# Designs tried in a protein design chat: VHH binders against NADH dehydrogenase [ubiquinone] 1 alpha subcomplex subunit 10, mitochondrial (ND-42). Part 12

Target 1, 347 residues: NADH dehydrogenase [ubiquinone] 1 alpha subcomplex subunit 10, mitochondrial (ND-42), of Drosophila melanogaster (Fruit fly) (p91929)
Amino acid sequence: TKKYSVFNAIFDKTSKRFDENSKVICVEGPIAAGKSKFAKELAEELDMEYYPAVDLDLIYINSYGYDMRKLDPQLPPSCRSYDVRNFCLDPSHDLAAQFQIRMYMLRYSQYIDALQHVLSTGQGVVLERSPYSDFVFMEAMFRQGYLSRGARSVYNELRQNTIGELLKPHLVIYLDLPVDAVKKQIKARNVDYEVQSKVFSDAYLSDLEQLYKQQYLKDISTHAELLIYDWTAGGETEVVVEDIERIDFNQFEADIHNKKMLDWRFPLEAEWCEARIKYCHEKPDLMNYFNVPRFDVPELVRSADDGKVWRDVWFNAPGMKYRPGYNADMGDEGLLTKTKIGINQGI
Below, E stands for the ipSAE of ESMFold2; O stands for the ipSAE of OpenDDE; V2 stands for 0.75 times the mean of E and O plus 0.25 times the DockQ between their complexes.

## First folded at step 1 (VHH)

Design g6 (framework vhh_5c3l_4; at its last look DockQ between E and O 0.50; V2 from the best seeds 0.00; counts 0 for: pae E 6.5 > 2, grease 27.3 > 24.2, SAP .702 > .668)
Fold by OpenDDE, look of step 19:
Structure g6 (fold): chain B 347 residues (1-347), chain A 125 residues (1-125)
Amino acid sequence: as target 1 above (347 residues)
Amino acid sequence: QVQLQESGGGLVQPGGSLRLSCAASGFTFSSYAMSWVRQAPGKGLEVVSDISGSGGSTTYADSVKGRFTISRDNAKNTLYLQMNSLKPEDTAVYYCAKSYGDYVSWEPTYYFDYRGPGTQVTVSS
């Protein structure tokens, strides 16, 4: 995406790029609901950009394709990788809290990218889940005893510090499946660590359902349009598209008392510009909001010694010594002609 | 190189007060959260208090809430810990610690990358 500055904003009006399809759509639902397939199809049908569900591969696989999880044997236990597979297999592990927070961070980051895309191109986006619904998982984990009260507190603080910086979705689509159907689908897709997982109990799945329906969907519907479908037997994307087309997203523009689409009410071009600048150029600052001085939760604290080991191992891994494109050992070329500093920041 | 040096420790009676200082150098002090941590004999390291880079946010262990106050002077590159109403249980080596903030690496965990040599605080009658 092209850099967008205040100076360029005079000539490149953000609002001119917007049309009826310039929407943020989030697809939600329980695990194994078929969200990925549906969201992808929906994006294609509406000519929107598709953003798949985030996972920790985004963290553990570097830009050169090296899987950092290979380094686990060289790392202290507190520094080892913990992804969705690990959670499914050992949900009571101390790293579960870290895992959940990382998921939120990833969703948050992705959502910023999505906003950037919409504001920069005018093309709508379809996301599989969102940072807004991420708390559903945190709460469910907490209820099942997989997260401590302290971890929950940290998560909530992080959410409070970050979520308000985003623009809420225009539309949330919830694919509804009863718990029994979810279980059936989990079995059917036959992912080894899911099928064997103790996590996907009736209690956990019921909590997810309850939290989604009674808290998240209720809350988000104050701003976003909401479509709910029984997706037990699957559904037709075309039907959903038709329903979307019937929605008047502009009907609330003149109603100052209605909170619907409030985040997207920009009467001035300057406000659009500001929003675009924010998500195009200030992402690092937004991500910095995750840096809170909370050291009171042991499972979220790493010792100095372990941290040192982690840094030494992590940043000496293949492709990690320098910024992407500056690693000669990985076959990067033209290093002497590159004008940007190639040193990885953060060590 | 990052350097941290604690001072102000000593022997005090129960109910007494001490003020610890930590002189920092070798990094942009205001850009990093700082912490006081302590280690009592036979016990593990305990985080006592934290303060954000700007000083706008502070946290305290439950054991010291209401008694200890963390502060910083970014112009002087100095971290402080005012300790009031000291108890024998507060006896420990106190360390100044620098946080490693790395959102780039997606680390939601907090850890210290540097700490000082420590200063002994002894609370005894």
Scores: ipSAE 0.045, ipTM 0.484, lowest interface PAE 3.1, mean pLDDT 88
Fold by ESMFold2, look of step 19:
Structure g6 (fold): chain B 347 residues (1-347), chain A 125 residues (1-125)
Amino acid sequence: as target 1 above (347 residues)
Amino acid sequence: QVQLQESGGGLVQPGGSLRLSCAASGFTFSSYAMSWVRQAPGKGLEVVSDISGSGGSTTYADSVKGRFTISRDNAKNTLYLQMNSLKPEDTAVYYCAKSYGDYVSWEPTYYFDYRGPGTQVTVSS
């Protein structure tokens, strides 16, 4: 059977272990829950690729180690940097809306990379949070008055235009801590901008918990398997591994009304190939869905003049004129093949 | 290379109408939001109207709502602005602009660097 041989070639290039290992696991929970330690240990134990929490260093620190935030004095206020430290210390700033949208975009971008990894290699992934839960932070920020009604509307339209293009996770693990334990752990972590911050109030942390439990976990559990652990005193990763090993991820095969793993059910071989192509080669098209024409929220709009200043400053910064390896200002020797015109048209 | 060319401007009396066109090339037109932006004499740029890549979502500045209509024809790579009930305050150079969306340098704030040379609209008696 030729049809059968092609199918075997696609998946028999990996071991049987890779087929059973080919899962997307998302680790969720409040700040300071110990998600990073747990997710890293879980990935190691399951022989999966670990994806740490995103941050804006992914945007601001270039391939040569230059911190683009040093450019702020040369930029109009609307174009200046704003990261988690700024948010913790000044959450009412006009740039908070842009910050939260960038966090969603980074989680979305990382998740595409994780899907590409699973579909290309067969190795499973463990992510610290995901684009699916990102709205919890936007809503909590909105409830505390850090985002305008317009900014919330833009975020929701961006999410609506983008989130449906991804494949939902197979498993979500929620590390549950009550608000008082979260506050204690924030102090114990002793990160200066977190300790000083007014953001981590009872109200904010309670809103976050409510949004996670009453909206995100309720919704995602119709598609993903869900494990919830009391992590107040921490826990043992091995116990969670044993629980995962007892999950039958194929239960849906016995029940036509079971909606678990719906995104991962490809009845046609062509659909598997199409998914691989989408996440391996079409990431720019997926990211273009963020180009939503909303110009009615002033704090999210730059004038054409401000945008021109930003590009002139940004793309003339140390290491930014050419692709990595071709920047003579950083000591590279590859300049003979570059033009300034091509730097904004890169891949 | 991205190219935008506006046309259809001219002199019109108050209350009159004009239709502006913008021919686009050098990029996948249907993938990008497009805008009309104007610059009145001695003033900065003002966003007049915006349209999504598919054409399904439009917005307008308060000063032009109910009088101007943005549209696009993705098969012809052309953006349009129908301007009715024109006022002297609408006198400006009108530019069509492409949104910025290069994902390697992505910014969620939409701004416009790719614009045409503009077309002059003059509303006077």
Scores: ipSAE 0.015, ipTM 0.374, lowest interface PAE 6.5, mean pLDDT 82
Fold by ESMFold2-Fast, scan of step 1:
Structure g6 (fold): chain B 347 residues (1-347), chain A 125 residues (1-125)
Amino acid sequence: as target 1 above (347 residues)
Amino acid sequence: QVQLQESGGGLVQPGGSLRLSCAASGFTFSSYAMSWVRQAPGKGLEVVSDISGSGGSTTYADSVKGRFTISRDNAKNTLYLQMNSLKPEDTAVYYCAKSYGDYVSWEPTYYFDYRGPGTQVTVSS
C-alpha cells in the first residue's frame, strides 16, 4: 500500500537503527568443531541474536512437542521421515536427496528471518552456517555417490533461483579442524549414529574441508570479511571479539573495485526500506522459488496419491488438527468453531 | 473442496497447436504453485511445466522447452498451457496439478496435493 510506504520512509528509518554491530555473522566449520558453543558465546558478547544450526526437528516436531516421525508406519515410503540420523546410518537411501534439499531450504528460511531481524531492529545476528555454504554438503554427498546426477541438477537449479535474492553476510568465521581432529571429536561427543556413521569417512570429511576452503571461503571472501581460526583445541571467544573490533567494514570506500559489503551499500533510505519489506513481507514469494520441476528424478517426486495419504495422516496427527491451544486431543479446551489449520511449524 | 477441471484437449495434426485450460476452485489460487503433468500410453507421469503462485517463475521439461508456454490468470482462477509445434510424442493425458505452495509447509519434493481428471491430447496424422 502507498500510505504504508510513506509512513515507513518517514517514521521507520531503518538506517538510523544501524550501528557498527548491525552485522550478519556466519560461523562455519566441519562437524564437531564446537561451532554451537562458540556462536552462542559470540552472540552473547556482541549482543546479537543467535540462530542455532538448523535440523529436521524444525519440520518433524510440532508446536505441541509431538514427534511426527512416529507417523512413518502409516505413510508410503516416499513420505517417511529421513533426518541426520538416517543419513548417517543409510546415506544411499533415496530420501537423502530430499534431506539435503530440506537442509538448504531450512537454512534459507532461517537466513531470511535473520535478515528481517537486522533490517527491522538494527541488532546484529550470528548464524551457524548459512544457505551460502550449504552446497559444500551437497557436493560432498555427490562425490561419495549419495546423490544422483538428477538430484544434484535439481539442487543447483534451486540454489541458482534463490541464492541471489539474499544479502551476503558481513563476516564469515571459519573454525578449522583437520579430518583427524574431526574424527576424534565425533568419538568424544559419543552420539551413537555419528560414531556408527557410514558417512564420516576420511574421504567425505576431506571432501568437505576441500570444498569449504577451496570454493566456499574463497568465493565468499570476495564479499564478506573472513576470519579463520585453528579450533583443534578450541579457543577464547574474547580473542575473536577483539579481532572483529579491528575489522574495517568500510574499507571498500577507498577502492571502487572492492566488492566487500556490496549487498549492504544502500545509498537511499528507500532502498533500505525495500530490503526490509522483501524479507519481512515477501518471504512467501521467496520460498515459492523452490517450486522447481524435478523431471526424471524419481527420488524427489511425490505422487498425488502419496501426497494425499501424507496430508490425511499428518494434518490429523496429534496437535495438527487445530491452531495451538485449540487441539482437544492435546488437552486444549479450545472453541468448537475454531478453523483447522493443521500446520504450526515456521519454516 | 479442492477441484481442478481441465479442458482444451483433442485431436491435432503434427505441427499444430492447442491451448489447455484448468479451472481451479476451493483454495486461494494465487497462493499455490501449479503444474501441468502428462502421462503418455505405457509411460510414467512426466512433469511438463511449473508456475509459481505469482506467475513470476516458470520452468519447462527439456522435451517441451521452446514449444509450450505455461501461464495463469489469478483473477479468473485459471491455469493455461499453450502448446505449439506439437509432435506425436506429445500424445498423452494432460493433468492440471496443485503443488503445496505454502511457505510454512514447504516440501522439497515435487508434491501434487491434487490433480484434475485430465484431458486427452492426441497428435496424429
Scores: ipSAE 0.015, ipTM 0.343, lowest interface PAE 6.5, mean pLDDT 82
ESMFold2 (binder alone), look of step 19: mean pLDDT 83; pTM 0.848

Design g7 (framework vhh_7qbe_3)
Fold by ESMFold2-Fast, scan of step 1:
Structure g7 (fold): chain B 347 residues (1-347), chain A 122 residues (1-122)
Amino acid sequence: as target 1 above (347 residues)
Amino acid sequence: QLQLVESGGGLVQAGGSLRLSCTASGRTYAMGWFRQGPGKEREFVASISWSGGSTYYADSVKGRFTISRDNAKNTLYLQMNSLKSEDTAVYYCAAETFYSGSYYPTLEYDYWGKGTRVTVSS
């Protein structure tokens, strides 16, 4: 009947979007392991979309290229910028808590974009880290005394409110470097704030490795396939591609007790459509789950007075007084052109 | 001064092709193309995510137009194929300057270009 032909047409179109490469792959590992180079090469080899590591410049550089961090001398301490450079050089700062929460939020937002891409196009994705592994940084910071118990509590509440809304990756690839090799690569990489860092101690780097291996990799491997490589001397991306091609992602589908790929086992086409709608159209609702009370954590709360100073300084900065395209101080002609056109039409 | 600059517009015959470019002087995230035809309201054409990995197209251009970006050059592109007289419009580049993670037609883009005119003759 017409009802069955319509149902079958929708079903065929949905299933045809997915092939063996419609996978979510997360590349994990310590700092300076070579993850960016590897992840980009892997994405190119597998014809997947590459999602680079998130960056706080996403928050601090405005539409006109003005660096809002230049406003810091005009702001109270609670409102000043704090990015990865600041964290490396001054990890005990009160703003370290906000920094870590922002990193989680940016990874979460990017992961939704990646899920949307796979579900809408059928093309796989390769991400450099994910919201699932972000907690290892939070816990390492806490162990070193960089985060208060209150800040850790807020982070855990935000994670609990959000992490369950996502689909876990199909594959996690961990690039393994021992602490000594990480320290050597930081020196070789020669990024000024990294080589001068107070954070990259043996204790911190050992805590990260322990959290990755004993918590994250152990937990995620119940749902995702896991590949671990000794990356001390680097490696060849083509070897990893060959290993991926040997994985049968459907080998456990008949085992009702096995949770591997569970998030990706949709028995009905309507359920695939529902997932696509969630990540394509409901992203603002998902991001709204990050609204968590912070009343008992002083370093995460701005006073009303500080907030007023921040608003006055921030929204009077170059390009910030009006929406982009309307700031005459930055050379925008929108406001002036509209005003002049209106007057000239009257003449 | 920092600007969002569109180029590549012009006169083209029906069935022809045209490539539009939009260069941003500064960091951008989600970007999109909108158009406004003679006597019509502005309508969505296509959008692209920050990474360039996700795209969205209006039904009227799907299969004919391709949106892409080169983040190293801060440049957005719109490849327009099989042009129709109905595609005649001023094309506007739009950009997000703060990461929201959205790139749909409902996204409130916070920066807009001045437009480039495309005329498709019969």
Scores: ipSAE 0.000, ipTM 0.116, lowest interface PAE 19.6, mean pLDDT 81

## First folded at step 2 (VHH)

Design a10b (framework vhh_etentamig_d1; at its last look DockQ between E and O 0.11; V2 from the best seeds 0.00; counts 0 for: pae E 8.5 > 2, grease 26.8 > 24.2, placed apart)
Fold by OpenDDE, look of step 2:
Structure a10b (fold): chain B 347 residues (1-347), chain A 126 residues (1-126)
Amino acid sequence: as target 1 above (347 residues)
Amino acid sequence: EVQLLESGGGLVQPGGSLRLSCAASGFTFSSYAMSWVRQAPGKGPEWVSGISGSGGSTYYADSVKGRFTISRDNSKNTLYLQMNSLRAEDTAVYYCARDYTVRFEYSSGWTYFDYRGQGTLVTVSS
């Protein structure tokens, strides 16, 4: 990725890359709504970049394909992996809070990448869910007693510290399914840990629905366009495309009192440039907003001793000693010709 | 090199007050959250208080909430801990810690990091 500097901005105007398809679209809906299929199809139809739903594989699978979860037997309980499967099987586990926070972080990170893509290429993006809707899951978990008040507090603080740094989506598409339909779909897709899970109770699913509809969609609709579809029996992507094409995303440009598309109103090229620089080059800084001195929530605290063990095990794993591309043990070559010795991040 | 130097410890009677200071050097002080941690004899380390880089957010352990106040002066690269209504159980070596935070690591998710000084002894005794 070419370093986009102020100097480059003189020659490469960000705004010139934008067209009618330069949009951020987030596909939302309950679990097992068919978001993945739809979002992918939508991206294809609109010639946009598709961003699949995040999961903790992004953390646990390294760049060489090694699954770090294999190290769990060598790790203290507080340092062991905990992903969506673990949550489904044991939602009351102490690591559930960390799991949810990590999901938010991953969604946040992905969203930055998506913004970078749009601003750098002009190509629109379709994402499965977003960091904006992530609180729906946190709140639902909290309501069901899977998160403590403390954990919720930490999550909210993190959200407050980070979410304002992003540009809100142009369009949110909500695939609506009633709870019964969701349950049916969960059964139908027959994922073992989901089918067996007590998490997907009527109460939890109802909470998700309520939180989505009564909080998230209401709030986000003040900033983004919103399309809602009954997706109980599925739907036609073409119909959605037609509806999208009817939306005038620029209709509010002159209305300073309307918040719709406010984040995308850049009257000056310099502002576009600034946005591009922010998301292209300052991602690490944005991610640093997750650094908080919160040690008052026990389930989110790892002891120094456990941490040391974790570090020793984690960074001695295959492909983890050095930055990607610098691990000879993994078959990386040309190490001497590389300008920078890649030290693994976190050492 | 990151350096943290604690001061202000000493002997104090129960109910008394003490103010600890930590002088920081070797890094951009305002860019890092800071914490106080303590270790009592025969006990493990205990987090006491934390403060954001800007000083806008402060956090306390339940054991010290309402009694201790963390603050910082970024212009002086100094962290403070005002300790009031001291109790015998507050007796410990108090450490200033840089970046004693829950932080995101791209490769691993949440990670805990800390740098701490040599500590200053606080003894609360009648």
Scores: ipSAE 0.030, ipTM 0.453, lowest interface PAE 4.1, mean pLDDT 87
Fold by ESMFold2, look of step 2:
Structure a10b (fold): chain B 347 residues (1-347), chain A 126 residues (1-126)
Amino acid sequence: as target 1 above (347 residues)
Amino acid sequence: EVQLLESGGGLVQPGGSLRLSCAASGFTFSSYAMSWVRQAPGKGPEWVSGISGSGGSTYYADSVKGRFTISRDNSKNTLYLQMNSLRAEDTAVYYCARDYTVRFEYSSGWTYFDYRGQGTLVTVSS
């Protein structure tokens, strides 16, 4: 009958999940803060679905395990791969702008999947970062000279055209580390491109912290509940769970001028149905909002000639000629000659 | 050689309708997503609408949703844009373009538009 008892009953292994568990929780913080361990533990303790941080492997590793980065020697420079390793080691590269836009797109795509999960199953989700905080990285990259003024303008137009279509999270949890602790943790993680990175300077890490605290957290807290923890030495996930149990997510529902939880106020059943349809069935429509007509930033525009070369190389790579499951060159069986799918013949 | 030839533009009153056509040749039309892009005087190109190669998925800019309908006839290699409830702000040169956007899981979210024609002028005024 009590909100605290609901969470305790869940963790006593005899409880049942309730609709109050249908929340979107975003875990935020600097690199190496321990977000992955904490977010996974939190999801397990709350019986929620865990969404790990996105990376470009989602694009470059195909369904058969082939690494599309191997195609780079056959591709024009504008079409070559560029991922987090490249960014850490060569952040001033022309492809850095495309990389950051792809990161936003991947976070946006993952967030749609998380919304679909909540709205179709009722199970809550815990995400490691979100599209709402992605601009922190774009702005820090711009301040350090890694992005042109034009590329920043394109990013902001893309964000303006897309971010309003999502439902803001219920809860943001920020794991706070000072810059010197972050640098120590980067060394302790011992990932070679992070340790040797040209990016993780005091200036860059301080810019990230400032942008998070003075822009993102300030803005998102007008909608979402916000919990901030000193995570320098780590912490106990159970303590955070108890703090979550004390939150009244409906505290401001009666105040029409308060934006807390505004996106989740569905006074009509039809509005629930519309949200469910949008995120369960209309993801391609949402992703197409990224198609803004900006041609004024050359590092973000691919010529028709380069596009032709890219298509010929990419869609003849191992496992790329047909949809997953229909590639005989990868050992699949079926009626492949009648079901070949071209580049533009999507699902 | 890839050719895209737009037609069907003209002068129309506010609230009126036009249907634009784009005749395509020099490539396998059904294998490409296609878009309409417009350019108003003094502005850069603006994406209007897109359609998958099969025609099964259609997409619209917010400014035209509910008023414009994109379609294609792959047997005639022709792309269409039905424009209803036209407004003065719809005045532009309209181009059809091949869409180089790969599925969202393989792209940065950018579309590289390949337009080769002179476009067709739509003027909405009293």
Scores: ipSAE 0.007, ipTM 0.242, lowest interface PAE 8.5, mean pLDDT 82
ESMFold2 (binder alone), look of step 2: mean pLDDT 80; pTM 0.815

Design a10c (framework vhh_5c3l_4; at its last look DockQ between E and O 0.23; V2 from the best seeds 0.00; counts 0 for: pae E 8.9 > 2, unsure alone 59.8 < 65)
Fold by ESMFold2, look of step 2:
Structure a10c (fold): chain B 347 residues (1-347), chain A 126 residues (1-126)
Amino acid sequence: as target 1 above (347 residues)
Amino acid sequence: QVQLQESGGGLVQPGGSLRLSCAASGFTVSSNYMSWVRQAPGKGLEVVSDISSGGSTTTYADSVKGRFTISRDNAKNTLYLQMNSLKPEDTAVYYCARDYTVRFEYSSGWTYFDYRGPGTQVTVSS
C-alpha cells in the first residue's frame, strides 16, 4: 500500500495538494469556554483556515447588509425570526425546534465549505464546533423540555439522512470546563441575554457535559484523534500545537481493523477526484438531503398561506427582489411565467 | 441550468382521469424528495403529494388520498401524478417541485417548494 501511496503522491494530480497540515480540526466545548479565541489562535499557528461558530446572521443578514429580522411585523408568527437571543430568553417557544435544526444545517453547510477548502487547496481548517456534535444541543434541549418528541424525531431523521455524506474530522479538541466554571464565565462575558437566561441552569449544562463526554467524544474518538484539555483557567495554545505535532495521523493507515482516519484513506487518485467533485461542485445536492418530508410536527411545518405571505414579504425586502447571477433570459419559460404571475424568482 | 417542465393537464369531466408529467433537467430526480403542489384560483399553495428519494415512502394530502398516485421514472428523470376520480375542487395549476426540508426560509435553491416550471392547468368541469 505504501509503495502505491508514494508513487501516487509523486505523479498524482489531486493528492499533490496534500501535506501533513491538510487536516480538519474541530474545537469543541461548553458555552463560554473560550473556543473562539483558542480556535483562531490555533488556526494562525498552524497556518490553517479558521471557520468561526455559525450563527443565524448567516440567514438573516442579506448580501447588502439588510437585517431581515426587521420584517417580523409584516410576517405571520410562524415565519418570524428566532435566533440565539430569542432562545436564551424564551426557550420554550415553538420556533426553538426550527432554530436548532437551522443551526445543524448551517454547521453542515459550513463543514462542506471546509472540506472543499482542504480538498481544493491542501490548506487545513479549524472549525468551531461541527455538524457531528450538533446533536448534543438537540438532546440537551429535549431533556429540558424545549423540544417536543416529534421535533426530536425530525431532527434525528434529518441527521440520519445527511451526516453520512461528510468526511469525519482528523482531530477533535475538547476544552473541558466544569459546570460551575462555565456559569462563572457566562457572568464574566456579561452578554445581557445570556446572563438573564434560565437556559444555563446546572441541569442543562450538566446534560451538555454528559452528552458530549458519554456520547459524542466516545463515538468520535474511534475515527478521529482526540485531545482533551482542562480549560478552567484557560491554557496556552502553543502547548496544544506541540501536542498536535506529536500525533502520527497515518500510523493506522494500513490497519484494516483500526477505524482512525478511515474517511481519509483514498488509495486511488479517482477517489480523491470524486471527493473533490462532491464537495466543490455538488453542495446543492448535499444540502438537498435535508428535504425529508415530515409533516407530522406542527411547529416544523409552515402552512401554504403563511409561506405565501413570507415569500411575498421576504423577496420584496431591500436587496432581495433581484439576485446576481440569475435573470429571466437565462431561465426557462417557466421562470418568466412565475415572475409574471407574482411568484418571486427562486433562489 | 435547473429546469422543470410540467405537462398533461387539460379539461376533464368530473370523475375523469389525467396523468401529469414533470421532466427535470440540471438535477437528478432520484436524489431528491419530489412534490406535486397545486394552486387553485384565489387560494394558497397546497402540497398534494410527495415521494422520497428512494421511492420507498409516498405521502398524500387528505383531499386526494386514494385518488392520486405519485411516481417517477429515474431513467427519464421524470415525476408523475396519476389523478383519478377528479372533482371540481381539484381545478388548479399543478407544479412539480423539489421537496422541502422542515422550513421554507433556509435553503438557497433547496427551499421546501423549489418550483420553477410553468405549471400545468387542470380544469374539472362539465
Scores: ipSAE 0.007, ipTM 0.239, lowest interface PAE 8.9, mean pLDDT 80
Fold by OpenDDE, look of step 2:
Structure a10c (fold): chain B 347 residues (1-347), chain A 126 residues (1-126)
Amino acid sequence: as target 1 above (347 residues)
Amino acid sequence: QVQLQESGGGLVQPGGSLRLSCAASGFTVSSNYMSWVRQAPGKGLEVVSDISSGGSTTTYADSVKGRFTISRDNAKNTLYLQMNSLKPEDTAVYYCARDYTVRFEYSSGWTYFDYRGPGTQVTVSS
């Protein structure tokens, strides 16, 4: 994507790139609903960019392909990796809170990228889940006792500090499956850590369903269009496409009291430009909203000693000494001709 | 280019007050996690005060709690540290710093900051 500056904005109008397919679509549903397949197919059918579900590989796999989780034996327990597999196998672990917060962060980050894409190219995007629905998981975890009240507080603060900076999706598609069907699908896809997991209890899955339907979908539908499908037996993407085509996303442009598509109502080109600049150039600032000086939640605090060990191990790992592209040990060349040399920053 | 420049330091008597300023350029202070840190002679870096992105949360080292106040002026893109009831133990070079990385933990030691200014000397002496 081309750098978009104020100067470029004079010659490159953002609004000119937009067409009927310049939409943000989020595919939502319970685990094992078939979201990935559907979302990918939908993106293809609509000629949109597909954004797969985030996972902690985005954190633990560095730019050189090294899996940082390999370092766990060298790390104190508080510093070890904890991903979805760990959560499934040990949901009561102290690192579960950090895991959930990181998932939100990753979804947030991805969503910014998606917004950048839409605003820069005019091509629509299809995402698996969104930062807007992420609280469903946090609340479900909390209800099952996997997150403390403190952790929940931190999550909510982070969400409050960040979510308002985004443009809400144009369309949310919810693939609906009853709990029994979800369980069946989990068994069917036979992911070892999922099948063995006590997390996917009737209670947890029911909580997810309830939170999705009674809180998230109700809330988001005030801003976005909403399509809900019974996906127990699967569905046809073509049917969904037809339904999408029937939606008039511009029907409320003149209604200042209706919140639908409110985030996307840019009467002035300058506002489009501002939005584009924001998501193209200010992502680091947006991500900094995740930094809150909270130390009152023990499971989210690392001791100085552990932190030191972590830093020493983490930043001495292959490809981690310097910023991507500046690691000679990894075969990077032309280091002296590069404008900036820095150390890799880990999350 | 990201730049930070501290000012307002100087010599002050015990019990006196100083107000430090940090002028930022190349980024928005109000959108970033900002910190004041100090380094006393022979000592390591110490985080004095933090302010979260958006300014919703502020924290202070125990040694300065009740005496120091962190604030910002969005219009001026400037970070401030009001220091009251200064003590000789507060003598240090003071730096403003921006945290670029996502941080979920708060340790007693130095954290990772991507940028800091050259610092301003604060000397508290009778």
Scores: ipSAE 0.027, ipTM 0.336, lowest interface PAE 4.4, mean pLDDT 87
ESMFold2 (binder alone), look of step 2: mean pLDDT 76; pTM 0.767

